# VHH binders against Chlorophyllide a oxygenase, chloroplastic (CAO), part 1

No score or structure here was measured in a lab: all are predicted.

Target 1, 101 residues: Chlorophyllide a oxygenase, chloroplastic (CAO), of Arabidopsis thaliana (Mouse-ear cress) (q9mba1r221to321)
Amino acid sequence: WYPVAFTADLKHDTMVPIECFEQPWVIFRGEDGKPGCVRNTCAHRACPLDLGTVNEGRIQCPYHGWEYSTDGECKKMPSTKLLKVKIKSLPCLEQEGMIWI
Unless a header shows other numbers, all headers, positions and changes below count from the first letter of the chain; antibody chains aren't numbered by Kabat.
ipSAE, averaged over its two directions, is called F for ESMFold2-Fast, E for ESMFold2 and O for OpenDDE. V2 adds 0.75 times the mean of E and O to 0.25 times the DockQ between the complexes of E and O.
Where letters were taken out, [cut] stands.
The coordinates of atoms that the task and the answers printed are left out; those that the model quotes come from them. Centres of patches stay.

## First folded at step 1 (VHH)

Design r10
Fold by OpenDDE, look of step 4:
Structure r10 (fold): chain B 101 residues (1-101), chain A 122 residues (1-122)
Amino acid sequence: as target 1 above (101 residues)
Amino acid sequence: EVQLVESGGGVVQPGGSLRLSCAASGFTFSEYAMSWVRQAPGKGPEWVSSISWSGGYTLYADSVKGRFTISRDNSKNTLYLQMNSLRPEDTALYYCAKDSYYDYVWGSYDYSSQGTLVTVSS
């Protein structure tokens, strides 16, 4: 486990982009308040998700509004049928004032 | 290119003190939280301490709380680690790490490949 963000910087409506394993990731809090870490790339058009918003525990792509949960599963595809789409996620935990992956 | 250069390591006796420095360049230092990580011989990397961009918020591993103090001078693009009451188990190569890229095992962006060696022995 490695610390990648401060707990204080991770509010319910904020996110923290990181580079780890030479890949872009983004950390945000899920609906249950627990931190999650998913690839910082939307499955739709590869838009960075950290440019969007966190809405009720889901990260929303600013390009087309696709929303992902902390496990990487797409939960919303505006103006289209919801397809089974999932982006990569990493185990994430909060401890000692830090977010760890 | 992100550059982090550590210095200040050396050999000290148990109970001694050292002050590590990290000179940062290639990015806007004042906008990033910074961390110290260490790797002891035969062990994996261990997080030591972190400090917010402004220096107003600091965190420490339990193993170093009360003994180590992390600080920074944004005007000098420098990160510091004051290490007091050093113990043999503090012996390690110490690395400076940039906040946004906490990739201590595989990362090529967030920490130096050099580090500074701290040896605590009687």
Scores: ipSAE 0.021, ipTM 0.343, lowest interface PAE 6.6, mean pLDDT 89
Fold by ESMFold2, look of step 4:
Structure r10 (fold): chain B 101 residues (1-101), chain A 122 residues (1-122)
Amino acid sequence: as target 1 above (101 residues)
Amino acid sequence: EVQLVESGGGVVQPGGSLRLSCAASGFTFSEYAMSWVRQAPGKGPEWVSSISWSGGYTLYADSVKGRFTISRDNSKNTLYLQMNSLRPEDTALYYCAKDSYYDYVWGSYDYSSQGTLVTVSS
């Protein structure tokens, strides 16, 4: 496990971009308030997810509004047919004032 | 158990065409997006193309856009890649993958096969 962010930096409507394992990731809180870590790249490869928003525990890409849960599964595609799409996620936990992956 | 078997690779001259196939089993093919990924000798994997579960939405890497066409036949559990106007830089081992995303370190795609080799040489 590697500590990658402070608990105080991760609010329910914010996200923390990080670089770890030579890849970009983004950390955000799910609907249950627990942190999750997904690759910081929308499935379109056009937009880093950290430029978007967190809505009700899902991270929303600003380009097409695709929403991802903390396990990386795409849950909503507002203006198109819902594709079965999953982006990569990492195990993530919150302990001792830090977020770990 | 997920099984993916690629075929259709070969040696072709620049400007030529090949059609790759991927036979899928061990999962409900029609419920999942599919991708093609390629790996040139001595290089890391490169995402090539993805297609939605129904085939209604497709994505392409900029390097292949306009030359490659991804398609699927859900009645035959088969994914296809039509490769036209091939260039030497398209030389690679081509894999199909369940899902539209690739993680660099762990081989997050289901690599249950050897892939199919495409060589573009003159």
Scores: ipSAE 0.000, ipTM 0.120, lowest interface PAE 16.1, mean pLDDT 73

## First folded at step 4 (VHH)

Design a2
Fold by ESMFold2, look of step 4:
Structure a2 (fold): chain B 101 residues (1-101), chain A 119 residues (1-119)
Amino acid sequence: as target 1 above (101 residues)
Amino acid sequence: EVQLVESGGGVVQPGGSLRLSCAASGFTFSEYAMSWVRQAPGKGPEWVSSISWSGGYTLYADSVKGRFTISRDNSKNTLYLQMNSLRPEDTALYYCAKDSYTEGSYDYSSQGTLVTVSS
């Protein structure tokens, strides 16, 4: 496990962009309040997700509004039919005041 | 669009060595992590090794750790696998694969290169 963020820095409506394993990731909290870690790239047009928002446990890409849950599954595709799309995610836990991946 | 062409396979005796190459085109090679995957006769695909886009981070399956070395040359758009101390269980068709940044997705666009380890 790698410690990558402090618990106090990860609120329910914020995200923490990180770089680990030479890849961009973003950490945010799901609806259950648990942290998740997904690739910081929207599948639609490769827009960095950290330019978007987190609302009620989903991260939303600012370009076309695609929304992802903490497991990387795309849950909403505004203006199109919902397709089965999933971006990479990492195991993530919260322990001892830190977020670990 | 994406093209991956493997070479360097062949027949070798146990304990021998081979170096596999994967020539890449149709994408910006230096922006993607790359992997080697193998498939032995009568078995499903087995992940072998991965390398980060810069080459600074490598991962190996336990079955090959210490014997195989993954590398890349971003100026030549080429991925390599140095295989030493080969065993009969390493006999397989070897593929290179591009990480597409979506889960459950590697882009295979080649037929692989065959490695046979036998006396």
Scores: ipSAE 0.000, ipTM 0.138, lowest interface PAE 14.2, mean pLDDT 74
Fold by OpenDDE, look of step 7:
Structure a2 (fold): chain B 101 residues (1-101), chain A 119 residues (1-119)
Amino acid sequence: as target 1 above (101 residues)
Amino acid sequence: EVQLVESGGGVVQPGGSLRLSCAASGFTFSEYAMSWVRQAPGKGPEWVSSISWSGGYTLYADSVKGRFTISRDNSKNTLYLQMNSLRPEDTALYYCAKDSYTEGSYDYSSQGTLVTVSS
C-alpha cells in the first residue's frame, strides 16, 4: 500500500489525478463515499477523466459524458445504448488521513 | 432526420481568416460532441477538430493547432470553426460531423463548405 492523496483533498465532488506504476490514475469518491481509483483514461476515446466532473459518485468524461463507478464499470453512455465497458481500477483504502492504493 | 448544413467557406489568401458555421437539426444538439472533418482534393477525409457536448473540452489535429478554434452555441444548435493563419494545405471541403459511438466514425453532412487558400 502506498499513500497517494490526502483525505482532506478528496471531497465528494473532487478528483485527485495521480501517476502510479507509470500510468495515469484518478481518485474519486463513490456513491457510498468510499474512495476509488480508476485509470485516468476514458474507454471511449482515451480522454482524461480528471478533466471532467464527479456526479453522484461517478466520474464523468468531459468529452462525451461517459460515467464510471469506482470499480471502473461504465454506468452511463449518453445518447447511446449502454454497453458493458470497464476500465482498470486499483484497490483503494482510506486510512490515517490518507488515501492508499 | 439528422441535418447538418455548413456555411462560411470561400477563397482567401495565405494568412487570411475564415469562420465556418454548421447549423444542426433533427437531433438533440447539446447532447452530442461535434467535429469538423475536411477532405482535400485527391486525399481522404482528415479529422480537424472536435468539441465536447458542453463545449468545455476541445481537441485539434496537430496540423491546425494554434490556428483553428472550434466552438459551439447550443442555444442556436450551431457549430463553429474559426480558421486563422490559413495555409494552402488547408484547402479542402469542410464537413460538419456529429460524433458517433465508434471512434473515427461520424455522421457527416452531405454538403460541406469549400475553403480555398490560394495566392
Scores: ipSAE 0.521, ipTM 0.788, lowest interface PAE 0.8, mean pLDDT 93

Design a3
Fold by OpenDDE, look of step 10:
Structure a3 (fold): chain B 101 residues (1-101), chain A 121 residues (1-121)
Amino acid sequence: as target 1 above (101 residues)
Amino acid sequence: EVQLVESGGGVVQPGGSLRLSCAASGFTFSEYAMSWVRQAPGKGPEWVSSISWSGGYTLYADSVKGRFTISRDNSKNTLYLQMNSLRPEDTALYYCAKDSYSGYEGSYDYSSQGTLVTVSS
């Protein structure tokens, strides 16, 4: 575990993009308020997810509106049937004023 | 039936500007990302730019970045392409393209007509 963001910077409607393991990741709070960390790349067209919004604990891709939960599971695909799609996620915890992965 | 009708093409000198429009019908315009594609004489199709359904996200080919601006008016079901600092190499037939599905597969519906842009001295 190592700290990657401040708790104060991670609000319910904000995201914190980070680079870890030479890959882009994004941290956001889920519906339960707990932080999650997923790949900062939409499974659809590889759009950076940090350019979108956090809606009710899910991050929404600004390109086509796909939404992901903190575990990387895609929860919404607008204008199409929802497929079983999941992007990579990392264990994430909040402790001592910091977000850790 | 999906219909896409381009307009705004014409002849301009290098350094000039044009604004292309694409009138869309036959589908819920506000739910789909849109794109511009062009085809120069004797060349294959080239992607130019894309815009998200809401207009909050845009992409550009390196060849047009900084010169072209894609936009949309969902209330008018219209896609736009503002082209500034035009160059002879921008000469092409420009097509409006609809993302066929917002699903996993990347398919597009293209206009069959296009609008011609000619940049020449």
Scores: ipSAE 0.335, ipTM 0.683, lowest interface PAE 1.3, mean pLDDT 92
Fold by ESMFold2, look of step 10:
Structure a3 (fold): chain B 101 residues (1-101), chain A 121 residues (1-121)
Amino acid sequence: as target 1 above (101 residues)
Amino acid sequence: EVQLVESGGGVVQPGGSLRLSCAASGFTFSEYAMSWVRQAPGKGPEWVSSISWSGGYTLYADSVKGRFTISRDNSKNTLYLQMNSLRPEDTALYYCAKDSYSGYEGSYDYSSQGTLVTVSS
C-alpha cells in the first residue's frame, strides 16, 4: 500500500491528482463517500480528468462531459448515447487520516 | 523511451479496405488506453477511435462508426484499425496515440510520421 493523500484534503466535490507506479491517477469520493482511484485519462480523448469536476460522486471530464464512477465505469456521455466504457481503477482505502492505493 | 510506429497506409479506391497497425515500445502497452487520430492535409487533428487498455471497450467518431474497427493485441504490443468502405473524405495521415498524462494537462502522444491513407477514384 502507498499513502497518496490526506483524508482532510478529499472532500465531496474535490479531487486529488497523483502520480504513482509511474502513471497518472486521480482520487475522488464516490456517491457512498468512499475514496476511489482511477486513471487520470478520459477514455474519449485522453483528457486529464483532474481538469474537470466531481459531481454527485462522479468525476466529469471538462471537454465533453463524460462522467466516471470510482470503479472507472463511464456513467454519462452527454454528446453520445451511453456506451459500456471503463477506465482503469486501483484499490483504494481510507485509514489513519490518509488515503491509500 | 515511448515509441509508436504506424504502418499499413496506402492508396485505395472508394469502397476499399485497409488495415493500419501501430507498434508500441518503451512502455507497458497493456496498461494504457489507445486512440487513432487523423489529420487531413491543411486541416486540424480529428479523433477517430479509442480502445480501453484491455480491449473491452471501444469508441468511434460518428463519421467512421460501422466502417472502422479498432482492436489491440497486448501480447504483441500492437494497436490496429480495420478500415472498410473507405471514402475520399477518409484521406488523411493516421496517428496512434497513447494516454500518458501525469495530471493537469493533456494531449495525445504522436510518434513517427504517421501512415498516409489516400482514397481516390
Scores: ipSAE 0.000, ipTM 0.139, lowest interface PAE 14.9, mean pLDDT 73

## First folded at step 6 (VHH; from a2 with S54Q G56S)

Design k38
Fold by OpenDDE, look of step 7:
Structure k38 (fold): chain B 101 residues (1-101), chain A 119 residues (1-119)
Amino acid sequence: as target 1 above (101 residues)
Amino acid sequence: EVQLVESGGGVVQPGGSLRLSCAASGFTFSEYAMSWVRQAPGKGPEWVSSISWQGSYTLYADSVKGRFTISRDNSKNTLYLQMNSLRPEDTALYYCAKDSYTEGSYDYSSQGTLVTVSS
């Protein structure tokens, strides 16, 4: 575990992009308020998710509106049937004023 | 039935400007990313630009970056392409395209609008 963001910077409607393990990730709070960490790349067309919004604990891709939960599962696909799609996620916890992965 | 109707094409001199429009119907416009594709005489289709479903995200082909601007008005079900600093190589039939799930796949219009850049 190592700290990657401050708790104060992670509000319910904000996200924190980070670079870890030579890959882009994004941290946001899930529906339960707990932090999650997922790849900062939409599974659809590789759009950076940090360019989008956090909606009710899901990160939404600005390109097509695909939404992902903190476990990386896609929960919404506008204008299409929801397909079983998942992006990579990392264990994430909040402690001592920091977000850790 | 998906319908896409382009307009705004014409003949302009190099360095000129045109604004294309695409009227969309037959689907929930605001739920789909939209694109412009063009086809020059004797060439295959070329992707020009894409815009996200809500317009906050845009992409451009390198050949048009800095010169073209894609936009949309979801309240009017209309897609736009502002073309500035036009060049002869921009001469093509321009198509409005509805994005699909599959990358690189589009629902194209049947007509297109002709843009001719010539001195």
Scores: ipSAE 0.735, ipTM 0.878, lowest interface PAE 0.6, mean pLDDT 94
Fold by ESMFold2, look of step 7:
Structure k38 (fold): chain B 101 residues (1-101), chain A 119 residues (1-119)
Amino acid sequence: as target 1 above (101 residues)
Amino acid sequence: EVQLVESGGGVVQPGGSLRLSCAASGFTFSEYAMSWVRQAPGKGPEWVSSISWQGSYTLYADSVKGRFTISRDNSKNTLYLQMNSLRPEDTALYYCAKDSYTEGSYDYSSQGTLVTVSS
């Protein structure tokens, strides 16, 4: 496990972008309040997700509004029927005032 | 049926400016990213710029970066391209395009607007 962020920096509507394992990731809280870590790259047009928003436990890409849960599954595609799409996620836990991946 | 109507082209001297408009209908404009594409005489189409569905994220080809500005007004279903510091190599027929969710797919059904930069 690697500590990558402080618990105090991660609120229900914010995100923490990080670089780890030579790749960009973003950390945000799911609907259950637990942190999750997903690739910082939308599957649709490779737009960085940290340029978007977090709404009710889902991160929304700013390009076409695709929304992802903390497990990387795409839950909403505003302009089309929802397709089965998933981006990479990492195990993520919150302990000792830190967020770990 | 998607309808895109470009306007604002014309003849301008090098270093001049033009503002292109694209009026959109036949689809929910605010749900789609939009792009400008141009085609110079005798050349293939060249991507110029793209803008996200709500306008918060923009992209430019290197050849126009710093000189062109893409924008949109979702209340008027209109896409814009502000073209500054125009050069003769910017001479082309300019099209707006609706970006689909499928990578590499565009939907454009228009004749474009001609921009001629000539001294």
Scores: ipSAE 0.013, ipTM 0.364, lowest interface PAE 7.4, mean pLDDT 78

## First folded at step 8 (VHH; from k38 with S100T E103P)

Design n2
Fold by ESMFold2, look of step 8:
Structure n2 (fold): chain B 101 residues (1-101), chain A 119 residues (1-119)
Amino acid sequence: as target 1 above (101 residues)
Amino acid sequence: EVQLVESGGGVVQPGGSLRLSCAASGFTFSEYAMSWVRQAPGKGPEWVSSISWQGSYTLYADSVKGRFTISRDNSKNTLYLQMNSLRPEDTALYYCAKDTYTPGSYDYSSQGTLVTVSS
């Protein structure tokens, strides 16, 4: 497990971009308030997700508004029929004032 | 029917400025990312700039970065390109493109607007 962020830095509407394991990741809180870590790359156009927003526990890509939950599942595609798409996620836990992956 | 109509081109001296517009219809403009592409005489198409569906994320080719600004007004279904510090190598036919959700696939206008930068 690697500590990558402080608990206090991860609010319900913010995200923490990190680089770990030679790849870009982003950490945000899900609907249940628990942290998740997903690849910082939208499946549609490879846009960095940390340039977007967090909406009700889902991260929204700024390019076309695709939304992903903390397990990496795409939950919303505003202008097309929802397809079953998932991006990579890492195990993520919150312990001792830190976020770990 | 997707319709894209450019305007604002013309002849300008080096160092000058132009603002291009692209009026869009036939699709829900606010749901699509948009791009500007240019083609110089005798050359292949060159991507210039892209803007996300709500305008919060922009990308530029290195050749225009710092000089061109892409923007959009979703209430007017219009895409813009502000072109400053123009150089002779910016001379090209400029056209706007609608993203199709397929990687590398765009709907292009049939017209374009010509920009000529010459002393």
Scores: ipSAE 0.014, ipTM 0.379, lowest interface PAE 6.8, mean pLDDT 77
Fold by OpenDDE, look of step 10:
Structure n2 (fold): chain B 101 residues (1-101), chain A 119 residues (1-119)
Amino acid sequence: as target 1 above (101 residues)
Amino acid sequence: EVQLVESGGGVVQPGGSLRLSCAASGFTFSEYAMSWVRQAPGKGPEWVSSISWQGSYTLYADSVKGRFTISRDNSKNTLYLQMNSLRPEDTALYYCAKDTYTPGSYDYSSQGTLVTVSS
């Protein structure tokens, strides 16, 4: 486990982009308020997700509006039927004022 | 049926400006990212710019960065391309394209609008 962000910096409507294992990741809080960590790359066209917004515990890609939960599962695809799509996620926990992955 | 109608093309001198418009119909415009693509004489299609479904995110080809600005008005189902500091190499037929859910794929079938930059 590695500390990667401060709890205070991770609000319900904020996200923290990080680079770990030579890959881009983004941390945000899910609907249950718990932190999650997913790849900072939308499955659709590789848009950085940290450029978007956090909506009700889901991170939304600004490009086409695809939304992902903290487990990396896509939950919304505007203008089309939702397809089974998932991006990579990492175990994430909050402890002692820090976010850990 | 998806319909895209481009307008605003014309003849301008180098350094001049043009503003292209694209009227969209036949689909929910506000739910789709949109793009501009151009094709110069004797060359293949070249991607120019893209804009997100709600307009908060924009992308540009390196060749047009700093000179072109893509925008949209979802209330009017219209896509725009402001073209400044035009160069002869910008001469092309410009197409409006609807993004698809296939990466790198665009939906366009219109006649385009011709932009000619010459002294």
Scores: ipSAE 0.624, ipTM 0.837, lowest interface PAE 0.7, mean pLDDT 94
Fold by ESMFold2, look of step 11:
Structure n2 (fold): chain B 101 residues (1-101), chain A 119 residues (1-119)
Amino acid sequence: as target 1 above (101 residues)
Amino acid sequence: EVQLVESGGGVVQPGGSLRLSCAASGFTFSEYAMSWVRQAPGKGPEWVSSISWQGSYTLYADSVKGRFTISRDNSKNTLYLQMNSLRPEDTALYYCAKDTYTPGSYDYSSQGTLVTVSS
């Protein structure tokens, strides 16, 4: 396990971008308040997700507004019918005042 | 149906500037990312630049980075490309394109706007 952020730095509407294993990830809180870690790359056009927003536990890509839950599942595609799309996620836990992956 | 009308092209000298416009209709402009694509004489289409649906994220081909600026005005359903420090190799027919959900697919205007950079 790798400690990558402090619990106090991860609010309900914020995100923490990190790099691990030479790949970009982003940490944000889901609707249940638990942290999740997903690839910082939207499935549609590879847009970095940390340039977007967090709304009600979903991270919204700034390119076309695709929204992803903390498990990486795409939950909303504003411009088209929702397709089954998932981006990679990592196990993520909150312990000892920190966020771990 | 989707309609895109490009304008602002013309003949300029090397080092000059042009601003292209793209008027959009037939779809909800503010829900889509937009791109500029160009096609030089005798060559295939080349992606130039893209802008996110609300304008907060932009991306450029290496060949134009630092010289071209993409922007949009969602209240006017209009996409722009500011082209500075133009070079002869920028000579091409420029199209705006509505991004789609299908990777590698774009809706194009059939018209385009011609940019010619020559002394």
Scores: ipSAE 0.014, ipTM 0.366, lowest interface PAE 6.8, mean pLDDT 77
Fold by OpenDDE, look of step 11:
Structure n2 (fold): chain B 101 residues (1-101), chain A 119 residues (1-119)
Amino acid sequence: as target 1 above (101 residues)
Amino acid sequence: EVQLVESGGGVVQPGGSLRLSCAASGFTFSEYAMSWVRQAPGKGPEWVSSISWQGSYTLYADSVKGRFTISRDNSKNTLYLQMNSLRPEDTALYYCAKDTYTPGSYDYSSQGTLVTVSS
């Protein structure tokens, strides 16, 4: 575990993009308020997810509106039926004023 | 029925500018990313630019990057393409396309709008 963001910077409607393991990731709070960390790349067209918004604990891709939960599961696909899609996620925890992965 | 009607094409000299418009109907415009595709004489279709459903994210082909700007007004169901510093190689029939979930695939059935760049 190592700290990657400050708790104060992670609000319910904000995202914190980071680079770890030479890959882009994004941290955001889930519906339960707990931090999650998923790949900062939408499974659809590889759009950076940190460019989008956090909606009710899910991050929404700005390109087509696909939404992902903190576990990386896609929960919404506008204008189409929902397919079973998942992006990579990392264990994430909040402690001592920091977000850790 | 999906309808896309392009306008704004014309004849301009190199270095000139044009602004294309696309009026969309028959679907919920604001729920779809949109694209511009062009087809030059004797060539296949070429992707030009795409814009996200809410307009906050844009993509451009390298050939037009820095010169073209894609935008949209969801309240008017209209897609735009501002074309500056036009070049002869930009001459083509320009189509407005509803984005699909397949990369490289576009949903358009209109006649397009012709852009001719020549001295």
Scores: ipSAE 0.716, ipTM 0.870, lowest interface PAE 0.6, mean pLDDT 94

## First folded at step 11 (VHH; from n2 with S35N)

Design q5
Fold by ESMFold2, look of step 12:
Structure q5 (fold): chain B 101 residues (1-101), chain A 119 residues (1-119)
Amino acid sequence: as target 1 above (101 residues)
Amino acid sequence: EVQLVESGGGVVQPGGSLRLSCAASGFTFSEYAMNWVRQAPGKGPEWVSSISWQGSYTLYADSVKGRFTISRDNSKNTLYLQMNSLRPEDTALYYCAKDTYTPGSYDYSSQGTLVTVSS
């Protein structure tokens, strides 16, 4: 496990971009308040997700507004019918005042 | 029905500038990323530039990076391409395109706007 952020720095509407395992990731809180870690690359045209926003526990890509939950599943596609799309996620836990991956 | 109407093309000398416009209708413009695509005489379509649905993320083909600027005005349903330092190889019919859920799949106007760069 790697400690990557302090618990106090990860609010409900913020995200923490990191580079780990030679890949870009982003950490944000889900609807249940628990942290999650997903690939920092939208499945649609590979836009970096950290350029977007966190909306109601989902990270929104700035390209077309696709929203991803903390498990990497795409939950909303504003301009089309929802297709089954998922991005890579990592196990993520919050312990001892830190967030770990 | 998606409608895209391009304008602003013309004949210009090398090193000159043009600004293309694309008026959009038949869909909610602010919900879609938009693209410029060009087709030179006798060649297939070439992607030029993309802009995200709210304008915060832009992407350019290497051949135009630093010379072209894509922008949009969602209040006017209009997409723009500012083309500076034009070269003869930029001569093409330019189309705006609505992005779709399928990567590399776009809706095009059949008309386009012609840009001719010649000395």
Scores: ipSAE 0.016, ipTM 0.380, lowest interface PAE 6.2, mean pLDDT 78
Fold by OpenDDE, look of step 12:
Structure q5 (fold): chain B 101 residues (1-101), chain A 119 residues (1-119)
Amino acid sequence: as target 1 above (101 residues)
Amino acid sequence: EVQLVESGGGVVQPGGSLRLSCAASGFTFSEYAMNWVRQAPGKGPEWVSSISWQGSYTLYADSVKGRFTISRDNSKNTLYLQMNSLRPEDTALYYCAKDTYTPGSYDYSSQGTLVTVSS
């Protein structure tokens, strides 16, 4: 475990993009308010998710509106049938004013 | 039925500007990313630009980056392409294309609008 962000910087509607293990990741708060960490790349067309928004605990890709939960599961696909899609996620916890992965 | 109608094409000199429009109907415009694709004489189709469903995210081919600007008005079901600093190599039939689920696939069965850049 190592710290990647301050708790104070991670609001319910903000994201913190990070690079870890030579891969892009993004930190955001889920529906339960707990931090999550998922790949910063949409499964659809590899759009950076940190360019989008956090909507009620899910990050939404700005390109087509796909939404992902903190476990990386896609929860919404606008204008198409929802398919079973999941992006990679990392264990994430909040402790001592810091977000850890 | 999906209907896309392009307009705004014409003849311009190098360095000139044009603004293309695309009127969309037959689908929920605001739910789809949109694209501009062009086909020059004797060449295959070339992707030009894409815009996200809500317009906050845009992409451009390297050949037009810095010169073309894609935008949209979802309240009017209209897609736009502002083309500045036009070059002879920009001469082509320009198509408005509805995004599909498959990357790199577009619905552009329309007539297109002709852009001719020449001295």
Scores: ipSAE 0.789, ipTM 0.897, lowest interface PAE 0.5, mean pLDDT 94

